# Ledger of designs, part 270: VHH binders against o75319

Target 1, 181 residues: o75319
Amino acid sequence: GNHIPERWKDYLPVGQRMPGTRFIAFKVPLQKSFEKKLAPEECFSPLDLFNKIREQNEELGLIIDLTYTQRYYKPEDLPETVPYLKIFTVGHQVPDDETIFKFKHAVNGFLKENKDNDKLIGVHCTHGLNRTGYLICRYLIDVEGVRPDDAIELFNRCRGHCLERQNYIEDLQNGPIRKNW

## First folded at step 17 (VHH; framework vhh_h_nbbcii10_fgla)

Design z173
Fold by ESMFold2-Fast, scan of step 17:
Structure z173 (fold): chain B 181 residues (1-181), chain A 125 residues (1-125)
Amino acid sequence: as target 1 above (181 residues)
Amino acid sequence: QVQLVESGGGLVQPGGSLRLSCAASGFTFSYDRSYALGWFRQAPGQGLEAVAAISRSGGSTYYADSVKGRFTISRDNSKNTLYLQMNSLRAEDTAVYYCAAKYPWLDSRSEYDYWGQGTLVTVSS
C-alpha cells in the first residue's frame, strides 16, 4: 500500500564517491513492501544500496538521512555495524543554520573517528539531489574552503544529476559562509 | 580556484640540504583523500620528471629512484602547505622544481591539473 516518491524512478540509485572527500550520495532506499510497485530493475532496497557501494569497491561508515519522513525504510533494515543519523530536513527551502550545523558536526565527528580507514559518509534525501547536494556542497565550501562553483560541479558530476533547486544554487554561490567551528 | 606557490629554492653546495614549500589556496588539505600532491622538476635541456608524490591522507608516498632515501615529501594540513626536504644534494638535482596538485573531479588529460610557477634549485660550488 505504499506510494513510490514522485520522480524517484527518474534518478540513478547511487552516485560515485566524490573525489577528494568521504561523501557518496544516493536516492532514498525503499524497503521490501514497495517492491510490489516496481519492476525488478527498478528495485533499490537498503540491501541493494550496500551491494552497489560494494560493487564500487567502497564501504559505508555512516548514513545521514535527510528525509522528512520515516516511511521509506527503517534503521533496522541497515547493518548494525553502520551508524545511522536522521536529520529531519524540509524540502524546497534552504536548510536553516541549525540543520547545517548538525550536518557539519556529524561529518566532522565521523572524520575525526575514522582517520584510520577509508569508509564513506552516505548522504540521502528523497532523490539524493537537492537537500543532499546542498548540505554536501555547503560543507565543502564552509569547512573545506572549496569554491562554490567547483563544489557544485563535483557534486553534479559524481551524483550523475544536476542540482535542480535554483534557490539552493544561489545560496551556495552567493550566500554567507556559516561557521560554528 | 586552486593556486600553488613554491618557495625555498636557491643556490646550495653539493652534499647540502634545502626545504621547498608549496602554499596551497582554494582548497584545504584536510579530508581530501583523493587530492594527490606532488613535486616535479625540469633540469636544463631536459623534460619534466616526477620527483615525489603524497596521498591526501599523507599515509602513502612515492619517490623517483634518483631521489629515494635523500628526499622526503610531507604535508602540513593545518598550514595547507606541501614540503620537499632535500638532503645530500648533487649537481644532477639542479632544476626548476614545480609543485603540482591533482583533483580527480576535473577531467584532465594530464596526470596533474594544477601547477605552481616553479622555484629554481642550483647545486654548485
Scores: ipSAE 0.000, ipTM 0.102, lowest interface PAE 19.4, mean pLDDT 83

Design z174
Fold by ESMFold2-Fast, scan of step 17:
Structure z174 (fold): chain B 181 residues (1-181), chain A 125 residues (1-125)
Amino acid sequence: as target 1 above (181 residues)
Amino acid sequence: QVQLVESGGGLVQPGGSLRLSCAASGFTFSYDRSYALGWFRQAPGQGLEAVAAISKDSGSTYYADSVKGRFTISRDNSKNTLYLQMNSLRAEDTAVYYCAAKYPWLDSRSEYDYWGQGTLVTVSS
């Protein structure tokens, strides 16, 4: 189906780079077949994603796709030079420890391989907000030692929207640190 | 050109041990840390099964539930060789074992493009 995700139009397509990190968050790009249901200014294809990031004088080096579906765009439409990592996450529930560790391993691996450049890690779920913000903040808290409230504030400011899901916020503020194994 | 060559297969009794080796050429483990390396097997009449995988200087390992605690994957960058240490072998571990390489490891679009010829492991009395 070509149904646009619920509330997708309510969110900015792409946020700003989170200063002091390599992260940038955005909502899911929609392939050309969705554009019949969108005004020209609402379109956000994979090509539009790369154009908007370039307009910020940034460059993507990795895309992490947290959606539970493959229907919104084809990973094959992304440049071969930009790795695409799919981590299937279900909405509503806090991601499990295995998902968190997959995310951390991918981020750490990218950073080690990209020490000599300034390329960004692009992270998205459907809206680029709750699952995306959770995993980015979880990384900053657990790996970088950032205080939970500071991580959340940084994400909210740079994404241009505040984390909405209370269980995610509560886990970030009061939940256990997930240690690497 | 990337090539992988397995060795170390053979006949072993249940409860025994074997170490498989996979010699790589065409890339260097010390420099080419972006390759994911793995072991797959195919038992008679069965499909291909992932057994174990390793990435980036042992920074991440995967094991199939059927082999966890019994098998250990490792790599030796100085010898450009991947290993699978198989302990407490069972009859159901009888299979042709293949080593494989994937590049880049971090890309879900990537497939294991480089495969060895396979080495037979038979676990029987």
Scores: ipSAE 0.369, ipTM 0.771, lowest interface PAE 1.9, mean pLDDT 88
Fold by OpenDDE, second read of step 18:
Structure z174 (fold): chain B 181 residues (1-181), chain A 125 residues (1-125)
Amino acid sequence: as target 1 above (181 residues)
Amino acid sequence: QVQLVESGGGLVQPGGSLRLSCAASGFTFSYDRSYALGWFRQAPGQGLEAVAAISKDSGSTYYADSVKGRFTISRDNSKNTLYLQMNSLRAEDTAVYYCAAKYPWLDSRSEYDYWGQGTLVTVSS
């Protein structure tokens, strides 16, 4: 159905670019059918997403959707010039190795093919926080060699909200590095 | 988990036809704009050969010279299934056929990210 996700209104719609990276996190945009259930100031559509990104003087080069449902918006709601990748990611649990690998591979592929520009990788789950934060941090830790606490702090600061799930935080801080390729 | 499962292989006489299917799970054709799908084959004692590929961009298809005019690659988004229609089969088409998927922005020479287990096609009189 078209019910608003729980706590969706509580989170900032779009974070800021993570300095030193090509990542930006945001909560899931909702297609037009959801607008009737929202106050005007609460609305956040795919169009609004791109407007907010432009306001930051940035440009999206890829969107990675980590939600486990397809009801929020359609790829057709996005410009054809921006690739869209769906990675079905179960909430509340640490993503499995295959999910982590798929995410890393997508990011690496994008970076390889986009060396001549500064377009961003937009990543979102429902709230753009826990699943999103974990996978971004996992990438920074495993691939870029960033210290776990630094990765987490950077994400939290830029997203404007802190990772909430202790199992995610613990895995990032103390869990094993996953294979990159 | 992403899985590709091929089916439709078997024994056929020269000049005959087969249709291979590749059922995809773990991603959807309609919602994943950033992928390419392809068929590969490996004949006995030979290396892996690219047969056909299709991207999300309508009209973006590739065929090996050896199969042009005889084979057709297609997809059904509603069934999340990739097909390879093989007509006018020849003995040299005998091989294990594999379905594969990759991100479209990667070099065409790059390895595909996901592979099926393969289905055997034998063309013999």
Scores: ipSAE 0.020, ipTM 0.447, lowest interface PAE 4.9, mean pLDDT 90

Design z175
Fold by ESMFold2-Fast, scan of step 17:
Structure z175 (fold): chain B 181 residues (1-181), chain A 125 residues (1-125)
Amino acid sequence: as target 1 above (181 residues)
Amino acid sequence: QVQLVESGGGLVQPGGSLRLSCAASGFTFSYDRSYALGWFRQAPGQGLEAVAAISYSGGSTYYADSVKGRFTISRDNSKNTLYLQMNSLRAEDTAVYYCAAKYPWLDSRSEYDYWGQGTLVTVSS
């Protein structure tokens, strides 16, 4: 389908780089077939994503796509030089430990291979908020030792929208640290 | 579910050539850049050895020192198929060859997640 995701227009296309990290969060880009349903100022294609990142004087080195679909844009719509990683996650549910493990190892692998540059890890789900915010914050808490409250506040500020799913927030604040991942 | 099926194995003489194919299902090469693809082999009485790997775009390849200059890994996204072109074959290349996929491709673990059943390559006179 070519239907715009529910509430997609309610969110800023791209957040700001999270200071002290290599993360930047955004909502799902929509390929050209969706533009007929959008005003010019509402368009956010893969090209628009890279233009907005460049406007912030940043460069993407990796895109992690957390959506459970490939209908919104195709990896072929991205530059060949930018790695694309798909981690299928179901919305509304806290990602399981295997998904968290995959995310952490992908981030660690990128950082190891990109220690000589300052390229960013772009992370998105449909809205770039709940699944995206959860996995970024989980990484910061479990791997970087950031306090849960600080991780959530940093994400909310830089994304420009607060995490909405209470089950995600509760897991981040009160859930176990997955140290063996 | 991800499935990998190898074909093309067989008996060849030293100095000969053989092309292995790996048909993938459960994901598409054109849409799912998340998977790294590679070939591994296991010779009689030996452990598993990485032979070649190819990036999601096909722009980056890895080869074991034992096969560099002789083997070429490639992918055909339109056919959802991974290939290993094996030239100048030697007796020591005799092994069961496995197609494997790693998801996600940047996982810091060295382990591959999905494996085919294997195809036997025998190099002898």
Scores: ipSAE 0.006, ipTM 0.303, lowest interface PAE 10.2, mean pLDDT 86

Design z176
Fold by ESMFold2-Fast, scan of step 17:
Structure z176 (fold): chain B 181 residues (1-181), chain A 125 residues (1-125)
Amino acid sequence: as target 1 above (181 residues)
Amino acid sequence: QVQLVESGGGLVQPGGSLRLSCAASGFTFSYDRSYALGWFRQAPGQGLEAVAAISTGGGSTYYADSVKGRFTISRDNSKNTLYLQMNSLRAEDTAVYYCAAKYPWLDSRSEYDYWGQGTLVTVSS
């Protein structure tokens, strides 16, 4: 069945743009088949995502989907003008170096191709928090040279929820910088 | 609450040196590591030019090609002060120099948020 993800309702649908970056984080959108289990104000479909981004006077140029499933929505539920990238990540474990590299490569490629606009990179996992926050902060630390505590604080503030997984926080604060190879 | 106050401008001969200071208040360099700090200048009859920049957290520096190798940007966290050491000064360095701060330092799309009132540097014999 169309079961709502555990604790999905506990999180704000979409954060705000992280100032100084092209990132915006959100929880997984749910296709129309999930809506019968949701009150109208709880609905967050792909269409709702784009409406909320527009209401912030922002525009999505790329979606990076970090979930380990395709059951929540399909790429064809997104506008044809917005590229979609799937990076399968398992929850609970710090993403491996290959996953980190794929994320960095996608972000760098988007920024190179979008120098003449201000479109955003939308990043989500199931809750738009732990895997999402880890990879965004890892990029800011490793590529942009941001201090770990500053990256985490910026993400937490803009997402409206704090990173919850201690192993992710520990890796960001004290783990090695992952250089491109 | 955030204020920037420049000092150290004046008249100097070509080939001379001068150090500009920018005293910051309303935030601290050691704690507020999300700021970018920069020096800009405006010469008579010209537009605003970025000269040098430094982040409060990362310590990375930027220099315009026109000043690279001659100017050095630095900060003293204990004094909450930004400096621009200007060596081998040329007549074309004559300008009003502005100290500026930006939050967050990552936001390259927006203009700097806080500006000082400027200090005049005149390079002539």
Scores: ipSAE 0.000, ipTM 0.121, lowest interface PAE 15.3, mean pLDDT 84

Design z177
Fold by ESMFold2-Fast, scan of step 17:
Order: sequence, then C-alpha cells, then structure tokens
Structure z177 (fold): chain B 181 residues (1-181), chain A 125 residues (1-125)
Amino acid sequence: as target 1 above (181 residues)
Amino acid sequence: QVQLVESGGGLVQPGGSLRLSCAASGFTFSYERTYALGWFRQAPGQGLEAVAAISGSGGSTYYADSVKGRFTISRDNSKNTLYLQMNSLRAEDTAVYYCAAKYPWLDSRSEFDYWGQGTLVTVSS
C-alpha cells in the first residue's frame, strides 16, 4: 500500500544527534511510490534521509528499523556500506525483554566496531518517537547509567517531539533495569 | 576481530559418527538471545545448503529434511562453542561443513554475517 502512515506528516523528518551519544532519531523514510501523495516539501525518501544527515555534518553507520512492516521503503535502496538492522516491534506495547536485549546488543556491537570513527546509529519506527525513544532511553538508562528523566529530556529535546505514550514513560521512570546487558 | 573456527572433520565410514565444533572468538554466547547460529555444507560440485540452525535464545532448532533425526545441533555458552553431532552418516553427507553466525546489529539484508573457513567431512568405505 501507498497509504501515508497516520500522523506521519506531523513529525519532523530527522532530529539532532543526542549529545554524548551516537544516536540520531528520525521518522520512517518513504520510497518514491509514496511521493505522488506528498508535496515536494513533505517528501522524505531514503535519499532525503542521508542528505539531511549530511546537512548536519553527521554520517550514518547503522540504521535500526523498528517498524512492524516492510512496506515503507526497500532496505536494498540503502547504501550497501551502511548496515541495516530490522527489529520487528509492535506499536503501543512496551517492547519485550528480548526486543530490548536485541537493541542493546546491536548498539554495543556497533560501538565496539566503530571506536575509531564518529558515525551515528540511526533509529526509527513509524514516527521516530515512541518505540524509538523508548529503546534509546532504555539503552541510556540500563547500559550508560543515565537517570530516566534525564534520558527522556535529552531524547525529547533532540527529537523535537516529546514521547507520547504514558506506558512507555512509566516503564522508563519506574520499571526494572533489564539485566541482560 | 570476530572469528569462527571449525574442527572435528575427517574420514569416517558409512554408519559412523562425527561431532563438529565451532569455536567463536570476538563475541560471547552469553548474548545468546541476539545470535543465530547454524551449520551449512557444500558437497563437491554442489551449491551451499543449510543443515541445521539454533536460535539466539537457544529455544528453537531447525534441521534440513535430509539430516533430521540423524544430526543434533547444540551450543555451550560457557565454552563459546557450537556443535553438530552427526550420526548414521551416509556417503551423501560428504561435504565441507561451515559454521555461521548472525548478529542483530549486522545487516538484515544478509542471512548470516560471519562464516568459518570450513571443515571437510568425507564418508567412504
């Protein structure tokens, strides 16, 4: 389907790099077939993503795609030099421990292999907000020891939009630290 | 550096048994929920075929129909090693056997990201 995701146009395409981290968050890019439904100013293709990152003087080293679908863009259209990782996550529900674990190990693996550069880990779901913000904040809290409110504030400021789902916020603030690293 | 090293191959008689080992370095099986591990083989003049796989959580296994009931895949997280126990070997099992690993942080456009060098198994009388 060429149907634009609900509320997709309401969100900024790409946030800013989160200072002190390698993370940058963005909404899902849409392949060329969706552009017939978009004004030129609204287009955000995979190519547009890389152009916007470059405009910030940053470089992507990894894309983590948290959407539960593959309909929005073809991973094959991404540069072969930038790894693409798909972690299927269901919206509305706090990601389960296995999903959190996969995300943490993907990030740790990337950081270990990229110690001598400053390339970014790009993370997106449909809007680049709730699932994206949850997993980034969960990583900062559990692995980096950041206080929950500080992690959330940093994400909100850099994404340009605040986390919306109260169950995600509640889990980050008061939930247990997941001990699977 | 991530590396997989196979061992245990050799010459065996039809009906015999062999156990292949794959030692992993540069990563740990304590991250088992994020690692999928498998065995592949390539017979002389044939293409690569999947033999067996074990999930990152260790809870699920896959076997090709040709080896189901004869081969058993297992992992030992404390030794950071993957195994393939091969029983009731047949001439048709003669192949170079490769172990392979997939990490979630590596490219999802590829099924397995790291490969061993292979170990030769010859089944002959």
Scores: ipSAE 0.118, ipTM 0.579, lowest interface PAE 3.5, mean pLDDT 86

Design z178
Fold by ESMFold2-Fast, scan of step 17:
Structure z178 (fold): chain B 181 residues (1-181), chain A 125 residues (1-125)
Amino acid sequence: as target 1 above (181 residues)
Amino acid sequence: QVQLVESGGGLVQPGGSLRLSCAASGFTFDYERTYALGWFRQAPGQGLEAVAAISGSGGSTYYADSVKGRFTISRDNSKNTLYLQMNSLRAEDTAVYYCAAKYPWLDSRSEYDYWGQGTLVTVSS
């Protein structure tokens, strides 16, 4: 499909690095074939993503793609020097334990292998908001010991948009800590 | 050059167990952090099927639905060896089993480009 995702234009392309972490969140980049449906200032290709991150004086070391599709851009169009990890996650439902642990495992592995640099972990779903914010906050709460409300506030501020799904927010605030088992 | 050598195959009765081993070697021997490792199988007259996989860092594992609860994938980093513990074997598990590696493990674009020669497992009464 060549249709722009619903509400995609409503969101900022890229947030800011979350201070004290290696995370940066963004909405899904759209490959060149979508540009005929976009004004020049609305375009956000994979190349545009890397340009915007460089403009912030940051560098990507990993991209984690949480969308349940590969129709928006081709991973092969990304630089081969930046690992691309696909974790298929369904929207609307709180991600299951397998998905949460896969995300944590990838983040921990990246951080262990990148101790000597300051490269970022870029995370996106379709809008870079609900699934993205949930998994980043879940990591901060469960692994880093951040208070749930502090994690959510940090994500919202740096993304420039607030988490919208009440079930995700409730799970982060009141749900169990997911321990590796 | 990454080399993979399987062993442990053979004839076993239905309900029995086998443990397959895959000895890995390469320049780095950085087995845990750089490679995803997996087991694939090919039954007579069938295509290649993914059986189980393990990440290059930590405890993330994958199992095909047909083997979940019966097979266990593991690794011993000190020996650079991948294992597949196969329990409650069935006739349909009869296949040549291959170990394979992909690099880098964190990259979904990477493919399993390093393969062993295969080891035959026959489940028959």
Scores: ipSAE 0.367, ipTM 0.755, lowest interface PAE 2.0, mean pLDDT 88
Fold by OpenDDE, second read of step 18:
Structure z178 (fold): chain B 181 residues (1-181), chain A 125 residues (1-125)
Amino acid sequence: as target 1 above (181 residues)
Amino acid sequence: QVQLVESGGGLVQPGGSLRLSCAASGFTFDYERTYALGWFRQAPGQGLEAVAAISGSGGSTYYADSVKGRFTISRDNSKNTLYLQMNSLRAEDTAVYYCAAKYPWLDSRSEYDYWGQGTLVTVSS
């Protein structure tokens, strides 16, 4: 259906580019069918996403969708010029190694192919916070060698909301490094 | 694949009773697997309304004010079936009734993750 996720309205629609990275996090945009359930100022569609990104003088080069459903919007709602990657990611649980690997592989692939530009990797789950934050931080920690606390702080600051899940935070801070490609 | 299938709808006179069933497949009603189960309804020309909900453990129930005292939500784990006993039915209870389930491992728990196709209940003299 087209039910609004709980607390979806409570989160900033789009974060800021994470300095030193190509990442930007945002909450899930909702297709037009959801608009009837929202006040105009609450609406956040795929089109709105791109407008907000543009307002930041940025450009999306890839969207990674971590939601575990496909009901929020369709890839067809996105510009054809922006590739869309779906990585079904279970909520509340620390992503498994395969999911982490898929994410890392996608990011590395993008970076390899986009060395000549400054386009961003847009990452979102439902709220663009916990799953999104974990995987971005996991990448920064495992691949870029960033200190866990620094990665978390950077993400939280740029997203405008803090990671909420203790299991994610704990895994980032004290968990093992996951294998890289 | 998870499926919810409602049944038991039909035509009933005011004051009558009806019991809806929601047969679940692809998952179990164990509280370890489900966050909550619920019934919703949509009357003609109206929006979706929450009718009743039961926690995964079955320890907590919720009823809309409009149905409180008349409707009872229950579950049979052995049959993996959710029920809605509707007594003292009124014309305003006429609606398509939907069964829904929440899963605790999905982050979007603000809404139900799975929905049935609905069953029509018509209360008319």
Scores: ipSAE 0.000, ipTM 0.234, lowest interface PAE 14.5, mean pLDDT 90

Design z179
Fold by OpenDDE, second read of step 18:
Structure z179 (fold): chain B 181 residues (1-181), chain A 125 residues (1-125)
Amino acid sequence: as target 1 above (181 residues)
Amino acid sequence: QVQLVESGGGLVQPGGSLRLSCAASGFEFSYTRVYALGWFRQAPGQGLEAVAAISGSGGSTYYADSVKGRFTISRDNSKNTLYLQMNSLRAEDTAVYYCAAKYPWLDSRSEYDYWGQGTLVTVSS
């Protein structure tokens, strides 16, 4: 159905680029059919996403969608020039190794192919916070060697909201490094 | 793991028609906007030849000169399937036909990332 996700309105639509990275996090944009259930100022469509990114003088080079549904928007709603990747990620639980690997693989592939530009990797789940934050931080920790607390702080600051799930935070801080390939 | 499985090949007379299907699993068409989906073929004793391609969005298509006007590439995202409609078949169309997918996040600068096992098309009287 076209029901608005719970607490979706509570989160900033788009975060800021994470300095030193190519990541930007945002909440899930909603296709036009959702607009009738929203006040004008609450609307956040795929078009709005790109407008907000542009306002930051940035450009998206890839969108990674971590939601566990396809009801929010269609890949066709995105510009032709921006590739779209769906990684179905279950909420509330720490992503499994396969999911982590898929994410890392996608990011590494993008970076390999986009060395000559500064386009961003846009990552979102429903709220663009917990699943999104975990996987971004997991990448920074496992692949880039960033300290867990630094990664978390950086994500929180740039997203404008803090990771909420203790199991995610705990795994990032004290969990094992995951295999990168 | 991403898999492509071709079907629909067989024996057909010259002038006949055949429709090939390529069913995808893993990274489904609806889950990922691919750079392109394509059909290739390899005739006996010949090299691999590009036959047709379609962009991820379906907005652009390519056809080899040898099949232009006779073959049509299409996709159905709801079925996660790529098609090749082959009309006015000729003896020179005899080959193993392969489907392939290219994804933007993989190292696919010059090659398609995933390939099917192929399906044999034989055009003979």
Scores: ipSAE 0.005, ipTM 0.235, lowest interface PAE 13.0, mean pLDDT 89
Fold by ESMFold2-Fast, scan of step 17:
Structure z179 (fold): chain B 181 residues (1-181), chain A 125 residues (1-125)
Amino acid sequence: as target 1 above (181 residues)
Amino acid sequence: QVQLVESGGGLVQPGGSLRLSCAASGFEFSYTRVYALGWFRQAPGQGLEAVAAISGSGGSTYYADSVKGRFTISRDNSKNTLYLQMNSLRAEDTAVYYCAAKYPWLDSRSEYDYWGQGTLVTVSS
């Protein structure tokens, strides 16, 4: 699979840091082998990701990869100084409680270990939108007590694209708080 | 450097219980939580198998199908100690049990590079 993910070109590579949080969302980086199918301005490799984060005067301290595949880029090609956490998450369905718990646990662990710096938690799925937006918003709602509509608005504004999956939005707005700890 | 020392092994009858401990040293006091910790075992004449693992802060746990519902992994970060509570023990649980650590726990690329010397558990009448 050197095929570009469906609609991947439709999304901005990297959003803005979500103010008041340590989160930044982006679409999946694509390794060099995909660049033959991309114009120069469409390329978004792991190196491009780090360059774009630096251009915003930010620094990544953790990458959480929510894709259900490893074909898009090689984790071993990422800097050793930035932890890479894989949480296999199936698209289309609202993430299960175990996945939500793993995400919350990773975020809390990172924050406790990084109290003395301002490094960001980078989160991505294929488009950096639905699974990514759901888990970030779920964290803000359940852990930080943010109102669902405020969390969704903040994510949408900073990502530059609105959450698209109605079942995800409905769960965030009307679903139960997951007390996984 | 990280050093792991297992204890608590011994002879126990089928259906019995045993608690293993793994004391970790060489970790900076404030950051044992950045390590994932696990238990592995090697039965007589068999290869090494993963038994249970716990993420750095003690939240996420993994258990092999052979031990689910019988074994419980836990950690006490203030004491730098990992535990394995083993209930309803079977003859097939007879093995040398190893404590292992991987760093950093938040990195899926990390491997278990720190190992204890092992503690023998014998389940026999």
Scores: ipSAE 0.489, ipTM 0.803, lowest interface PAE 1.5, mean pLDDT 89

